# VHH binders against o26223: the designs that were tried, part 220

Target 1, 191 residues: o26223
Amino acid sequence: MKLLWTSQHIKVTVHIDGKVSKMDVLEAIKTRRSIRKYQDREVPEELIDKILDAAMCGPSAVDERPWHFIVVRNREMLEKIPEVHPYGAMVKDAPVAIIVCCDSSLEKIPGFWVQDCSIASQNILLAAHSLGLGAVWTGVYPLEDRVEGIRRLFSIPEHVIPFSVIPLGYPAENPGTRDLFDPDRIHLEKW
Below, E stands for the ipSAE of ESMFold2; O stands for the ipSAE of OpenDDE; V2 stands for 0.75 times the mean of E and O plus 0.25 times the DockQ between their complexes.

## First folded at step 11 (VHH)

Design K19 (framework vhh_lunsekimig_d3; at its last look DockQ between E and O 0.90; V2 from the best seeds 0.71)
Fold by ESMFold2, look of step 12:
Structure K19 (fold): chain B 191 residues (1-191), chain A 122 residues (1-122)
Amino acid sequence: as target 1 above (191 residues)
Amino acid sequence: EVQLVESGGGVVQPGGSLRLSCAASGFTFSEYELYWYRQAAGIERELIASITSGDSTWYVDSVKGRFTISRDNSENTMYLQMNSLRAEDTGLYYCAAEHSETFYGSPLFDYWGQGTLVTVSS
């Protein structure tokens, strides 16, 4: 017997092109897809502010909040990211990217910063989606070549660890939704 | 059944051209990041070109301006147009695919073809 998760859905209110819109939080989670093709359209600074506000709302180990964010809009810098991260070719085509970093001097419980920055990164994806944007998380940590390449490219100090690069923009593709529920992953009371 | 099948390899003179194809069965390319790798004898595979699900392309410096990657999602096929071939381009060419809902960007654990041999000689 596998339990089907059910609950009353929570609506989130967003600004999309000057309108207030409601999107159920479960709907947002289920419909978010990785977007790698973007319109030639600038993302307003106010949307980036809302996304980063959401990123900072996540829980963290002992409330350490170790995250820092680099907002990259400069075309030359966006074009250089694939030079140190060849698997992130789409970054050069994005109007903006957010680099999620850990400031290790803020770490209070050793080793939890990865969870902390993962929470912030996922919140960026969900917030972008709720605002009508598309985004994709491209991994940096723990891949040593990518960490060092991004650190060098953006002059990130040694105590700050680049974790992820998240390009975003108004989507120019629609990959559709997936049905990934797998009841065999659910174990009641014991393994 | 999931397969990637490369074709179009062969023997060519320096300065010549080849067009490689990678056909997929058992999944659709539209939700995949696609890659071409090259492997010279006894050496680890080298990423030489990629094309995202959104058609963004990347090339290693040694092939920039000479190779062109493209995809045709309606035919479930990816291509590598190889011009101005050089002796150092000799090797086994693999296509690879990684599902687009990844954040690591490495096709190591997804799908690989069996390879097609390109020989550039005298």
Scores: ipSAE 0.520, ipTM 0.800, lowest interface PAE 2.0, mean pLDDT 88
Fold by OpenDDE, look of step 12:
Formats: sequence, structure tokens, C-alpha cells
Structure K19 (fold): chain B 191 residues (1-191), chain A 122 residues (1-122)
Amino acid sequence: as target 1 above (191 residues)
Amino acid sequence: EVQLVESGGGVVQPGGSLRLSCAASGFTFSEYELYWYRQAAGIERELIASITSGDSTWYVDSVKGRFTISRDNSENTMYLQMNSLRAEDTGLYYCAAEHSETFYGSPLFDYWGQGTLVTVSS
């Protein structure tokens, strides 16, 4: 049993069998941070399954659900990702990464797939956090060099667009939480 | 006021070594991804090394095995140890910082230094 702490001393208990203490959705949202340092510990498949399940639970335009997920555990492949994604250095140090992709053939309305895959990606981050894991969103789309790099590396078909690479693992850092509430961004009834 | 100040540049012979520093102030240093860029004359600025808030490092191929990026959060300073310097390493070296909650990673970083000049010549 491992204990994770947030800056607000929120206790997240992670069990070896993949069971974790519950975290309410608002707590998950508010306490989630990008994690770029991971323990030398494998992530159980059961947790990945839960994360992927969450990833597929979000809404999508016309319920098109265009997302696909590549789960990468191979060390060689994880180490190669930073070669094509320079801003994904932490991926090589993660036990696993999820690549979120869009299958354009599944699009019903052009262009909304970015929102769909964003929702999926954010759900991955929140789910991971809720399960006592740390994750970070590394942007791939719309940077052509990263898109093509990931495509080539993983032999992704032309009609499938890599969107994000999300390394995750048991966190080995605690960056604390942020208060980003800005009342100046709230307008009542009119601008 | 946010500042990134590079130092340690100079003139060295091929095969020599330099250690660059980037001193940061005005922001929470530990929550930023840090980058070294360089720009040679007539060439676009290029990313050469990075270090995450989690201490993961990245290097462009041309500097692998020769350069080492590091950070000291207690001193709000990033370093670039440059060994086995070559003529092609000549250029203005910039440090940049991007908040850890970003997912973009771009030359449009939150903060840039003014640069320090490195000249490798015989």
C-alpha cells in the first residue's frame, strides 16, 4: 500500500490489487497536476483499463467517438518517443504511455475530433489522478513534425491522426495544487 | 519581474569546455520545464536540450554525449555543461522556461533569456 499526498494533504491510497481510495470529481479536477516524474513501478493493467474506460466515457460530436488509443509499455518504443517529440522527454522515464488518436474515418462532422480527443485526453488525466497515478498531456496535434514523427514511429495509418501522448505512472513528485479561479473571466448575462 | 539571465559564455578552443548558467527569478522555478536553445549566425534558433520539472532530460543528436543539462531548484538556476566543444557549437545560447501545466511545448515559451555568446574557434 502506497500513500500519495497533495499539497492539501489529500490522501490517495493505492493498493497492490489496483484498488484506490475514492476521490470525488471536483477534488480530482482541482488537485490534478501534470506529473513528469515516476516511480520505478509498473502500472497494473487493471488501472490502464479503468483509465481507458474513462477516456471513452466523454461526449463527442454527434457521438462520433473517433478516438483510438495506443498503449505503449515497450521500453524501446517509450525511449524513441522523445526522438520525434522533443517536448516529451518524460515519456522515456514512464512505465507506460497512452497515445490518443483520431480515426478520421469515424468523423461525422469535420473538425470536432479535436474536441473529442481533448475530452478523452483530459479524462485520462483525471482518471489517472483519481487512481493514484501521475500523468501529463504532451501535445502532438497540431504540430506536423510531432504528428508525423509519432505516425512513423508507430506505423499509424494516414487516416488516423495522433493527437496526444500521455505518459503515466506512479508519481515520484508532488508539485502541489494551483488556484486558477479568476472572477474576471466570468460574465453575468452579458459581456 | 520575471528574469532569465544566461551567463558562462565565452571564447574557447575546439575540444574545450564551458558551463552555462541560467539564473531565474520572479516565478516558481520548480514548476517550469526548462530549455536551452542556440542560434548560430544565419541559422534559425534550435532546441538543443531540455529538462523537465521531473528532471527528465532531452538532447538534440548533435550534442548528445557532450552536453549535460541540469537544474538546481534551490538556486533557481539551470546549467548546461558543454564538453568537447566544436566550431559548429558557436552561437548565442538562450534559456527558456515553460510552465509545467502546459501541453503545447513551443518556441513561444513563457520566458526567454537574452542569451550568452559561445564562440568555439582555434
Scores: ipSAE 0.763, ipTM 0.893, lowest interface PAE 0.7, mean pLDDT 91
Fold by ESMFold2-Fast, scan of step 11:
Structure K19 (fold): chain B 191 residues (1-191), chain A 122 residues (1-122)
Amino acid sequence: as target 1 above (191 residues)
Amino acid sequence: EVQLVESGGGVVQPGGSLRLSCAASGFTFSEYELYWYRQAAGIERELIASITSGDSTWYVDSVKGRFTISRDNSENTMYLQMNSLRAEDTGLYYCAAEHSETFYGSPLFDYWGQGTLVTVSS
């Protein structure tokens, strides 16, 4: 449910169907965790639209933006993903998944579509986190068995390459923040 | 450094049961995806079962309904309950772990246990 109180001095909006994120970008990056346990609760289309908008706003090589997205909500289709991607068991328990694809016909510079689709995938994870959702990137490309399995399952044309499968939902787990800063990996002026 | 120790293997008659354990140390257990692999003589290691950090499970078709994977994060231990055992279940059983921030989804060499032998024979 959503509650809204408004006066000349104060406006308060309370969402109990999901927290509206007021997260700083650095906070979002540092606190995002892969989430594999989801509440039995649908994700509104409006949030998926915001996530996909954010995904398409990343940089791309020569601005080729080769990404296409398949949004999967059908329970039977979600349950079939682990049959072709054994390490994606959590997908069958998610309310929705996004498949990030590359349309190779949009590629302007060979090989950079991998970076383009990686950027789109990470933006999906960050946008989901900022909206109070949890998500995880399950790898597809460059593993030929997973690429072919996902292609067949979703009738993806030969010129389109499935890159990642990202299940999303309201999180039912809360892993702690990681502290990964390693100054030994920073070199000043030279190696 | 990640350490995984399997136990619970042994010799059992067809139709019998065994419970394998994988005790973990050196890492935050709750943050890892966990796997059981089997290696039979002359055959490459195959994924038998997995359990995610979120408790979602996967099983290879040949063991569905007979094997149950579980994890106990408070004890840093993963289990494989094996029921209705068949001769084809004979092999070395390995546990493996991969950090939950992975997008690869398959354990690499450094995250394998030493194995425990299961022999199903009359």
Scores: ipSAE 0.708, ipTM 0.857, lowest interface PAE 1.3, mean pLDDT 88
ESMFold2 (binder alone), look of step 12: mean pLDDT 78; pTM 0.769

Design K2 (framework vhh_lunsekimig_d3)
Fold by ESMFold2-Fast, scan of step 11:
Structure K2 (fold): chain B 191 residues (1-191), chain A 122 residues (1-122)
Amino acid sequence: as target 1 above (191 residues)
Amino acid sequence: EVQLVESGGGVVQPGGSLRLSCAASGFTFSEYELYWYRQAAGIERELIASITSGDSTWYVDSVKGRFTISRDNSENTMYLQMNSLRAEDTGLYYCAAEYSETFYGSPSFDYWGQGTLVTVSS
């Protein structure tokens, strides 16, 4: 005789008493700063997924969406970035980095992939900031030595162009906010 | 006009100390990442130390624990305190600056000093 399995009577429900406060878009844009010092804390995969989802939501020339992303968490690989990017020495201790790439086989109109990948890079910075993380855009394209160095280091195919390396983590510095509004750069009706 | 001027170089015995200064003008100093580079004869220019606009510091392994970088935003000046100097520390020391919100990721040519010579000699 078989014992009939009864349904589990214990239903574990995690009761969340707190609220998730989201910053306004204008606040996010105005308060985002480049962060180059990170806490020794892992960034959850779920936050990286949210950041990459936001990265892919930008406008794209003729909807070509040529962006691909490499997520780097391997400490040995992160430590090799300074060998091919001199600025990387200050950010090698980030827990994770995203490499924004252009797959040239997806390009529909020549040259606009740079704008597409710039939009994706900025969306990564804004999304990270909105989620309580810090990040910095370290430029790769159009600096040929950096492009080839990053390509070689991460085994990137010839038809794919590494555009930016964006280290991310929980911030260990707080540089404050900026006031950059310059009315002399605004022209009404004509130059 | 952007200008960076190094001072404090000189001749010192092994184990001695020197303090380098980099006086800056022509930009919003507090919003810039600041760097000390070293160039020895026949060797490529090497990043020695850096300090962010958020006051975080980095050092190349060979100088860690011996050199201290600092900044004074009220005086628009960056410093490098060099202790326990070795013969291999001999070289031209350059200060450089890069805007904190740059995605270029390297000091542009306009934001370099002329260099100050440090000679560690017995």
Scores: ipSAE 0.587, ipTM 0.752, lowest interface PAE 1.4, mean pLDDT 86

Design K20 (framework vhh_lunsekimig_d3)
Fold by ESMFold2-Fast, scan of step 11:
Structure K20 (fold): chain B 191 residues (1-191), chain A 122 residues (1-122)
Amino acid sequence: as target 1 above (191 residues)
Amino acid sequence: EVQLVESGGGVVQPGGSLRLSCAASGFTFSEYELYWYRQAAGIERELIASITSGDSTWYVDSVKGRFTISRDNSENTMYLQMNSLRAEDTGLYYCAAMHSETFYGSPLFDYWGQGTLVTVSS
């Protein structure tokens, strides 16, 4: 098979605790994996702040930026998430989780908040990976039982929609990189 | 070709124990989240237990404390140890798998096994 596309590496320097970490953006995107096993080790608040800063830098429809974030470190609350999200079992074992929410009062164009919050969720995953952490996106919206369960558990107002729950921590597993490039999905000039 | 094969079902008396196995082939087992579903006569399949690629487990309330799910990535096999069985546990038990890169958090039907029958009766 002859590949049609070649990648270019863009080098980014990130300062973490006074140390320099270099991770190519393309490398970060290609090597990020969903992580569901975490070390028994706290994640510094400074790293969470960097992740949330990155999450808010994504594009949004009409720049509406409807996202709000709940940072959950309380062990009792993390342990209750699997009770309302059966496919989020790993959340109870994570040192911290971020709940991505949409404030519908900030929505300027109907329906695009889903893309907005998806972009924020992916940026959280990429930022976490770049900082040496592992994370996974567990879906909430559009599953009504999960949406309502998370809303009740975290006292989320009726006009705010919980979109995703992202547990994160220092990884205790190391899945390999996936090779997913498929040139048959690329059409030049026309379908 | 993805294949899941359940085994270990049978007839057992109330209070008895059974161990179900789900052998997988056709995919990289360690890359998948794994599930046990139960289907009793006249009801939809319900999620009974799950185990993540990171070994975190979940159980439906009715089996919590009685059932234990586990996985062995070297043998490409998932297990369900069922203790203190009740008549209500009777049903077809299906294993299912979903790739770890999903954000949906629900198994695709293409990754279901054939089912193994568990009957709890004297």
Scores: ipSAE 0.667, ipTM 0.842, lowest interface PAE 1.4, mean pLDDT 88

Design K21 (framework vhh_lunsekimig_d3)
Fold by ESMFold2-Fast, scan of step 11:
Structure K21 (fold): chain B 191 residues (1-191), chain A 122 residues (1-122)
Amino acid sequence: as target 1 above (191 residues)
Amino acid sequence: EVQLVESGGGVVQPGGSLRLSCAASGFTFSEYELYWYRQAAGIERELIASITSGDSTWYVDSVKGRFTISRDNSENTMYLQMNSLRAEDTGLYYCAAMYSETFYGSPTFDYWGQGTLVTVSS
């Protein structure tokens, strides 16, 4: 993904099946889908680096940026995730997963880290989509059993809170786009 | 308003076949991932097969090659074709649905069905 800030317009380039295409931000947001089936194909480290760069560019409360990321490529570790996250079964078949964590020692205002890590998680999904990959956000926090299970599995210290597990890969499924616009949820000037 | 209704269970001899159906109403069926779970006496409910909104399928190893999951979005129905049935396939079969864009991912789906009983005996 390349950003051209000098043009007053942000231009994004997307790699689709080895080919480059242009996708604007609105298109990326509207066409991104959760992907749970992946090709048996490695994701280059360069793409993971681009995704994590994008994840860290989100806003955070008082610029606390509490996020840390665990990148998991090890097959045995990926295969253990479904045991502690029942609806993460697709993770064991993904070539890579990113675990979004909050380092509470970086927190400046209590509670806003959840929003910070939500923003980072969504940026991972959008960046992956813009780069021709598929991904899905599987929730960890605030489910106590999943938080404890992921912490134990990845030796995460007590002051760090696992927030989400996001498997990524080249998509092996193609769900259609959605039409979700509801004007009844928009109020002008007052309720 | 949301309903999942399982049907097609029954008593069958070993080696026989059954086709289960899960008829859905009250939600946009094509936007949901669909699951068949089995619960046998004294055993926890296990995931048998799934089909994504993008039509990708998964099977537990014990049924792979014998069972086929499919969906018909125009009829709001999911199917499980069961061939070469064995005694260990006996159990209550449950249909479940999960919104494809959920990040919650709960062991409890809001749209669990009532179950249909499959008995494989000679």
Scores: ipSAE 0.533, ipTM 0.723, lowest interface PAE 1.6, mean pLDDT 85

Design K22 (framework vhh_lunsekimig_d3)
Fold by ESMFold2-Fast, scan of step 11:
Structure K22 (fold): chain B 191 residues (1-191), chain A 122 residues (1-122)
Amino acid sequence: as target 1 above (191 residues)
Amino acid sequence: EVQLVESGGGVVQPGGSLRLSCAASGFTFSEYELYWYRQAAGIERELIASITSGDSTWYVDSVKGRFTISRDNSENTMYLQMNSLRAEDTGLYYCAAMYSETFYGSPEFDYWGQGTLVTVSS
C-alpha cells in the first residue's frame, strides 16, 4: 500500500526534554554512523512519519521531487531482501526498512533524480540519527540486478526505479565518531 | 601494514570438511564488513558468504546449509566452516574487508587477502 501524505496528515511526537530534537545539524552530521545491528524493538509510526517528512524536504532539481517511499515492516518481506541484495544482509534483522524510489513520470529534467534520491536517502539517515535511531544506506541503483530484484519483490511499476534500501531501528552498536577533516582537499581562490 | 591472511586450505575428499581462517591486522576489525570470495578455474571471483559488523550473515545459494561464516572481533579473525564439500567447491578462497561507512558492495573492497587454495578430490 502507498502512503498518503497531505497537509492534513499530522502525526505528533513528544521529545524527552528536547534532547534528541536538540541535536544541532553539525552534531548530527558529524556523529551519524551506519548502523547494522538493531535492538528487538518496534519503531513507532510517528518516528517514521518524521523521518519521511525530513526526506521530502531536501532540495530537488527543478523542484521535481520524484521520490516515493515504501515502508516495509513485514518480517517475511524483510527476510527476502538479502536474496536480491547480497550486501543488505542486515535488513532481515531490522524492525523496518524504507525503500527510496524515483517515479520517472515526475522527472522534469533527465538524470538529476539520482541527486534528488541521494538527498532524500541522506536526510533519512540524519533524521533517524537525530531521533535516537540507527540506519544504513544499502545501494540499489545503478546495479541492474539489485534494481530488478527489488522491483520484482515489491511489485514496483516499470516507470519507478528503486534507488536505496534503508533498514533502521534502535541501535545495538555504538561506533565512534569519525575525524575526516582534510585541509588538503580545500583550495582557496583557485585549484 | 594492513593485512588479511587466509589459512586452512588444503586437499580434502568429497563430503569432507575444512575451516578457513582470515586473520586481520592494521585496522579496526570491528568497523569492517567481511566477505569470502571464491575464484574457480575459468570463472570470475564470486561472493560466497558475508558477515556484517552486526553479525548478520549472507550466503550464495550453492553453499547455504553447508557453509557457516563467523567472526571473532577479539581475535581479529573471520572464519568459514565448510561442510559436505563437493568437487565444485574447489577454488581459491579470498577474504575481503570493507569499511562500514559504505552504501556500495562489490569486489572493489578496501582490503583483500592473497587467497588460500581448497581442492576437493579423491
Scores: ipSAE 0.633, ipTM 0.835, lowest interface PAE 1.6, mean pLDDT 88

Design K23 (framework vhh_lunsekimig_d3; at its last look DockQ between E and O 0.79; V2 from the best seeds 0.70)
Fold by ESMFold2, look of step 12:
Structure K23 (fold): chain B 191 residues (1-191), chain A 122 residues (1-122)
Amino acid sequence: as target 1 above (191 residues)
Amino acid sequence: EVQLVESGGGVVQPGGSLRLSCAASGFTFSEYELYWYRQAAGIERELIASITSGDSTWYVDSVKGRFTISRDNSENTMYLQMNSLRAEDTGLYYCAAEHSETFYGSPYFDYWGQGTLVTVSS
């Protein structure tokens, strides 16, 4: 992003540059599912750019924006992720994965980076879904063996904390919509 | 009542084969991540194979090329084909399931079977 490209681009181009999203936000939230089976089809760089733009639109504690993203397309590297995260078997079958990280040198108040990176991670899932992609959040933090394994695999420095690995691609499955609303979780005025 | 039941364990000679089954009742496998664990006496359970809802598989190095995990969602059954068995494969084999809308990625707080014993002895 620091290369030859200008900073004039708007982070959210929908409705600003005349392009319109196909999916309403409430529809995206309600229909997003964890997708672990992908077509043998590349994900264009342009879609990854839109997804990462969306990731960076989230609020953060005192606007600290502590996130960094590693985009992984190298086949050999994708195949190694399950060696340090055995429960992420689908990553080796994805055309691309995004690693969400916290740069602790950007923290302004300690401990809120988890919320910050969670917001960015969920925005990645929703943006991918709205663009016709499927994704799944595979947890890294706070499991120290996964954190150190991913840090070592991608040469992530000590002050940067890998938070999540999100494989994504055009979906090859359709698990359908869930109805999860539970009124018993809603408390009016007090517990 | 949600249950996982393993079967197919037994006594086999080194180099032999066994096929384990894990049958589910009370839910459907199609929305679940499925796992085989094994436990030798006095040791914690170890993950040896997994298969995702999307049919991606993973194996621990000690069983690669010898064990094959598979699932048949229409029968609510998962399998572990174990070939070229060795003495160190002896143990109690468990199946486990975790709902696919998880970001934890392990069978924490979901379903476990009771285990089926595999003994590899001459």
Scores: ipSAE 0.564, ipTM 0.817, lowest interface PAE 1.9, mean pLDDT 88
Fold by ESMFold2-Fast, scan of step 11:
Structure K23 (fold): chain B 191 residues (1-191), chain A 122 residues (1-122)
Amino acid sequence: as target 1 above (191 residues)
Amino acid sequence: EVQLVESGGGVVQPGGSLRLSCAASGFTFSEYELYWYRQAAGIERELIASITSGDSTWYVDSVKGRFTISRDNSENTMYLQMNSLRAEDTGLYYCAAEHSETFYGSPYFDYWGQGTLVTVSS
């Protein structure tokens, strides 16, 4: 059993199989892959807490931080997600999913909440990867049918917009790292 | 050259079976999410079944229990086993693929096949 401190000095208990692995930021960014196959194994609540702490540390427009998160562990609820999100079939096979939402009442500058929630979603993916988990971002906004389906399924208020559904778990697949560097997309001094 | 090629369509009696194949080339098959779509006369193209890179499957309600989607990454091929066929299953069947790093999942897929015709005689 290990007790860890967050940046807010909140103690968390983590359950990690074996040794703690460390990954620098560039390594995490470059080796993260979308994972859609999970082991039949629970994710400790303490790891979810660490992931959500990281999600809330991203920049946001005028520091509005409009994100809210729904943590879904209930099997019956996870199995219903593909009924309203056909391209999220893997969610029913995940031990847990996080729904990233925007509370529009927290929005200070119109329209930038999309970037805010994108930053939070990517931070969830990176934090999960750094902790030995796999995750995938399944898009909800701006597809109206998916937005309304998820809203109804999780009793989300009208002023809150579901943005993404991110299933996560211990990975049962290991896709290789991608080589995506393209120097033709870099312009020096001018276009 | 990137290519998806459907095969296995044909004319079948009601209650019959067909197995569709979608052979892929020109990309890393294991890195793609895979889909079967159907286009019937007078109806917009509809997602019928999908299989993720992690082997999770989805089916539209009208085909649940009758159709089975599968993939063979070693052979770069996706299949649709169609049982207990009905007249309403008649249509052009298309396979489609989308890269696993996508968060979109419709309709701007990286690749579409040419379609294979399934006709269920009344």
Scores: ipSAE 0.703, ipTM 0.859, lowest interface PAE 1.3, mean pLDDT 89
Fold by OpenDDE, look of step 12:
Structure K23 (fold): chain B 191 residues (1-191), chain A 122 residues (1-122)
Amino acid sequence: as target 1 above (191 residues)
Amino acid sequence: EVQLVESGGGVVQPGGSLRLSCAASGFTFSEYELYWYRQAAGIERELIASITSGDSTWYVDSVKGRFTISRDNSENTMYLQMNSLRAEDTGLYYCAAEHSETFYGSPYFDYWGQGTLVTVSS
C-alpha cells in the first residue's frame, strides 16, 4: 500500500491490487490538477479499465457516444507522440497514455462530438485523480498538425478524429490546488 | 506585474556557444510550462524547445543534440544552453510561459518576453 499526498494533505491510499481510498466527486473536482511528472511505476490494467469505464459514463448529444479510446503502453510509441505533438512532452515520460478519438460515423448530429469527447476526457482526468493517478489533458483537436500527426502515428482512419492525448501515471509532483471561484461570474435571475 | 526577461543573446561565431536566460516575475513560475521560440528575419516564429512543470523536455529536430532547455524554479529562471551554433540559428529568441492547467498548448501563451537577439556569423 502506497500513500499519495495532495497539497491539501489529502491522503490517497493506493493498494497493490489497484484499490484506492474513496474520494467523493466534489473532492476529486476541487483537488484535481494536471500532472506532468510520473513515477517509474506501471499503472495496473484494472485502473485503466476503471478510468475507461468512467470515460464512457458521461452524457453525449442524443446519446451518440462517438468516443473511442486508444490505450498506449508501448514505450516506443509513447516516445514518438511528442514528435507530432510538441506540447505533449510529458507523454514520453508516462507509463501509459489514452488517446480519445471521435468516430464521425457514430455522430447523430454534427458538431456535438467535441462536447462528448470533452466530457469523456474530463472524466478520464477525474477518474485518474480519484484512483491516485496523475493525468493531463493535451489538446489535439482542433489543431490540424496535431490531429494529422496523431492520425498517422497510430494509423487512425480518416473518419476518426483524434481529440486528446492524456498521459497517466502515478504522480511524482504535487502542484497544489487552485481556488478559481469567481462570484462575479454568477448572475442571479438576470445579467 | 508579470515579466519575462530574456538575456544572454549576442554575436557568436559558428560553432560557438551561448546561454540564454529567461527571468520570470509576477507569477508562480513552478506552475507554468515554459517555451523557447525563435524568429529569424522573414520567417515565422517557431517553437524550438519546451520544458514542462514536471521537467519533461521537447526540442525541434534542428536543435536536438545542440540545445538544452532547463529551469530553476528557485530562481524563477529558464535557460537555453546553445552549443554548436549555426548561421541558421540567428534570430530573436523569445521566452513564453503557459499555465500548467492549460490543455491547448497554443502559440497564444499567457506570457511572452521581449526577446533576445542571437547572431551567428563568421
Scores: ipSAE 0.777, ipTM 0.898, lowest interface PAE 0.6, mean pLDDT 91
ESMFold2 (binder alone), look of step 12: mean pLDDT 78; pTM 0.771

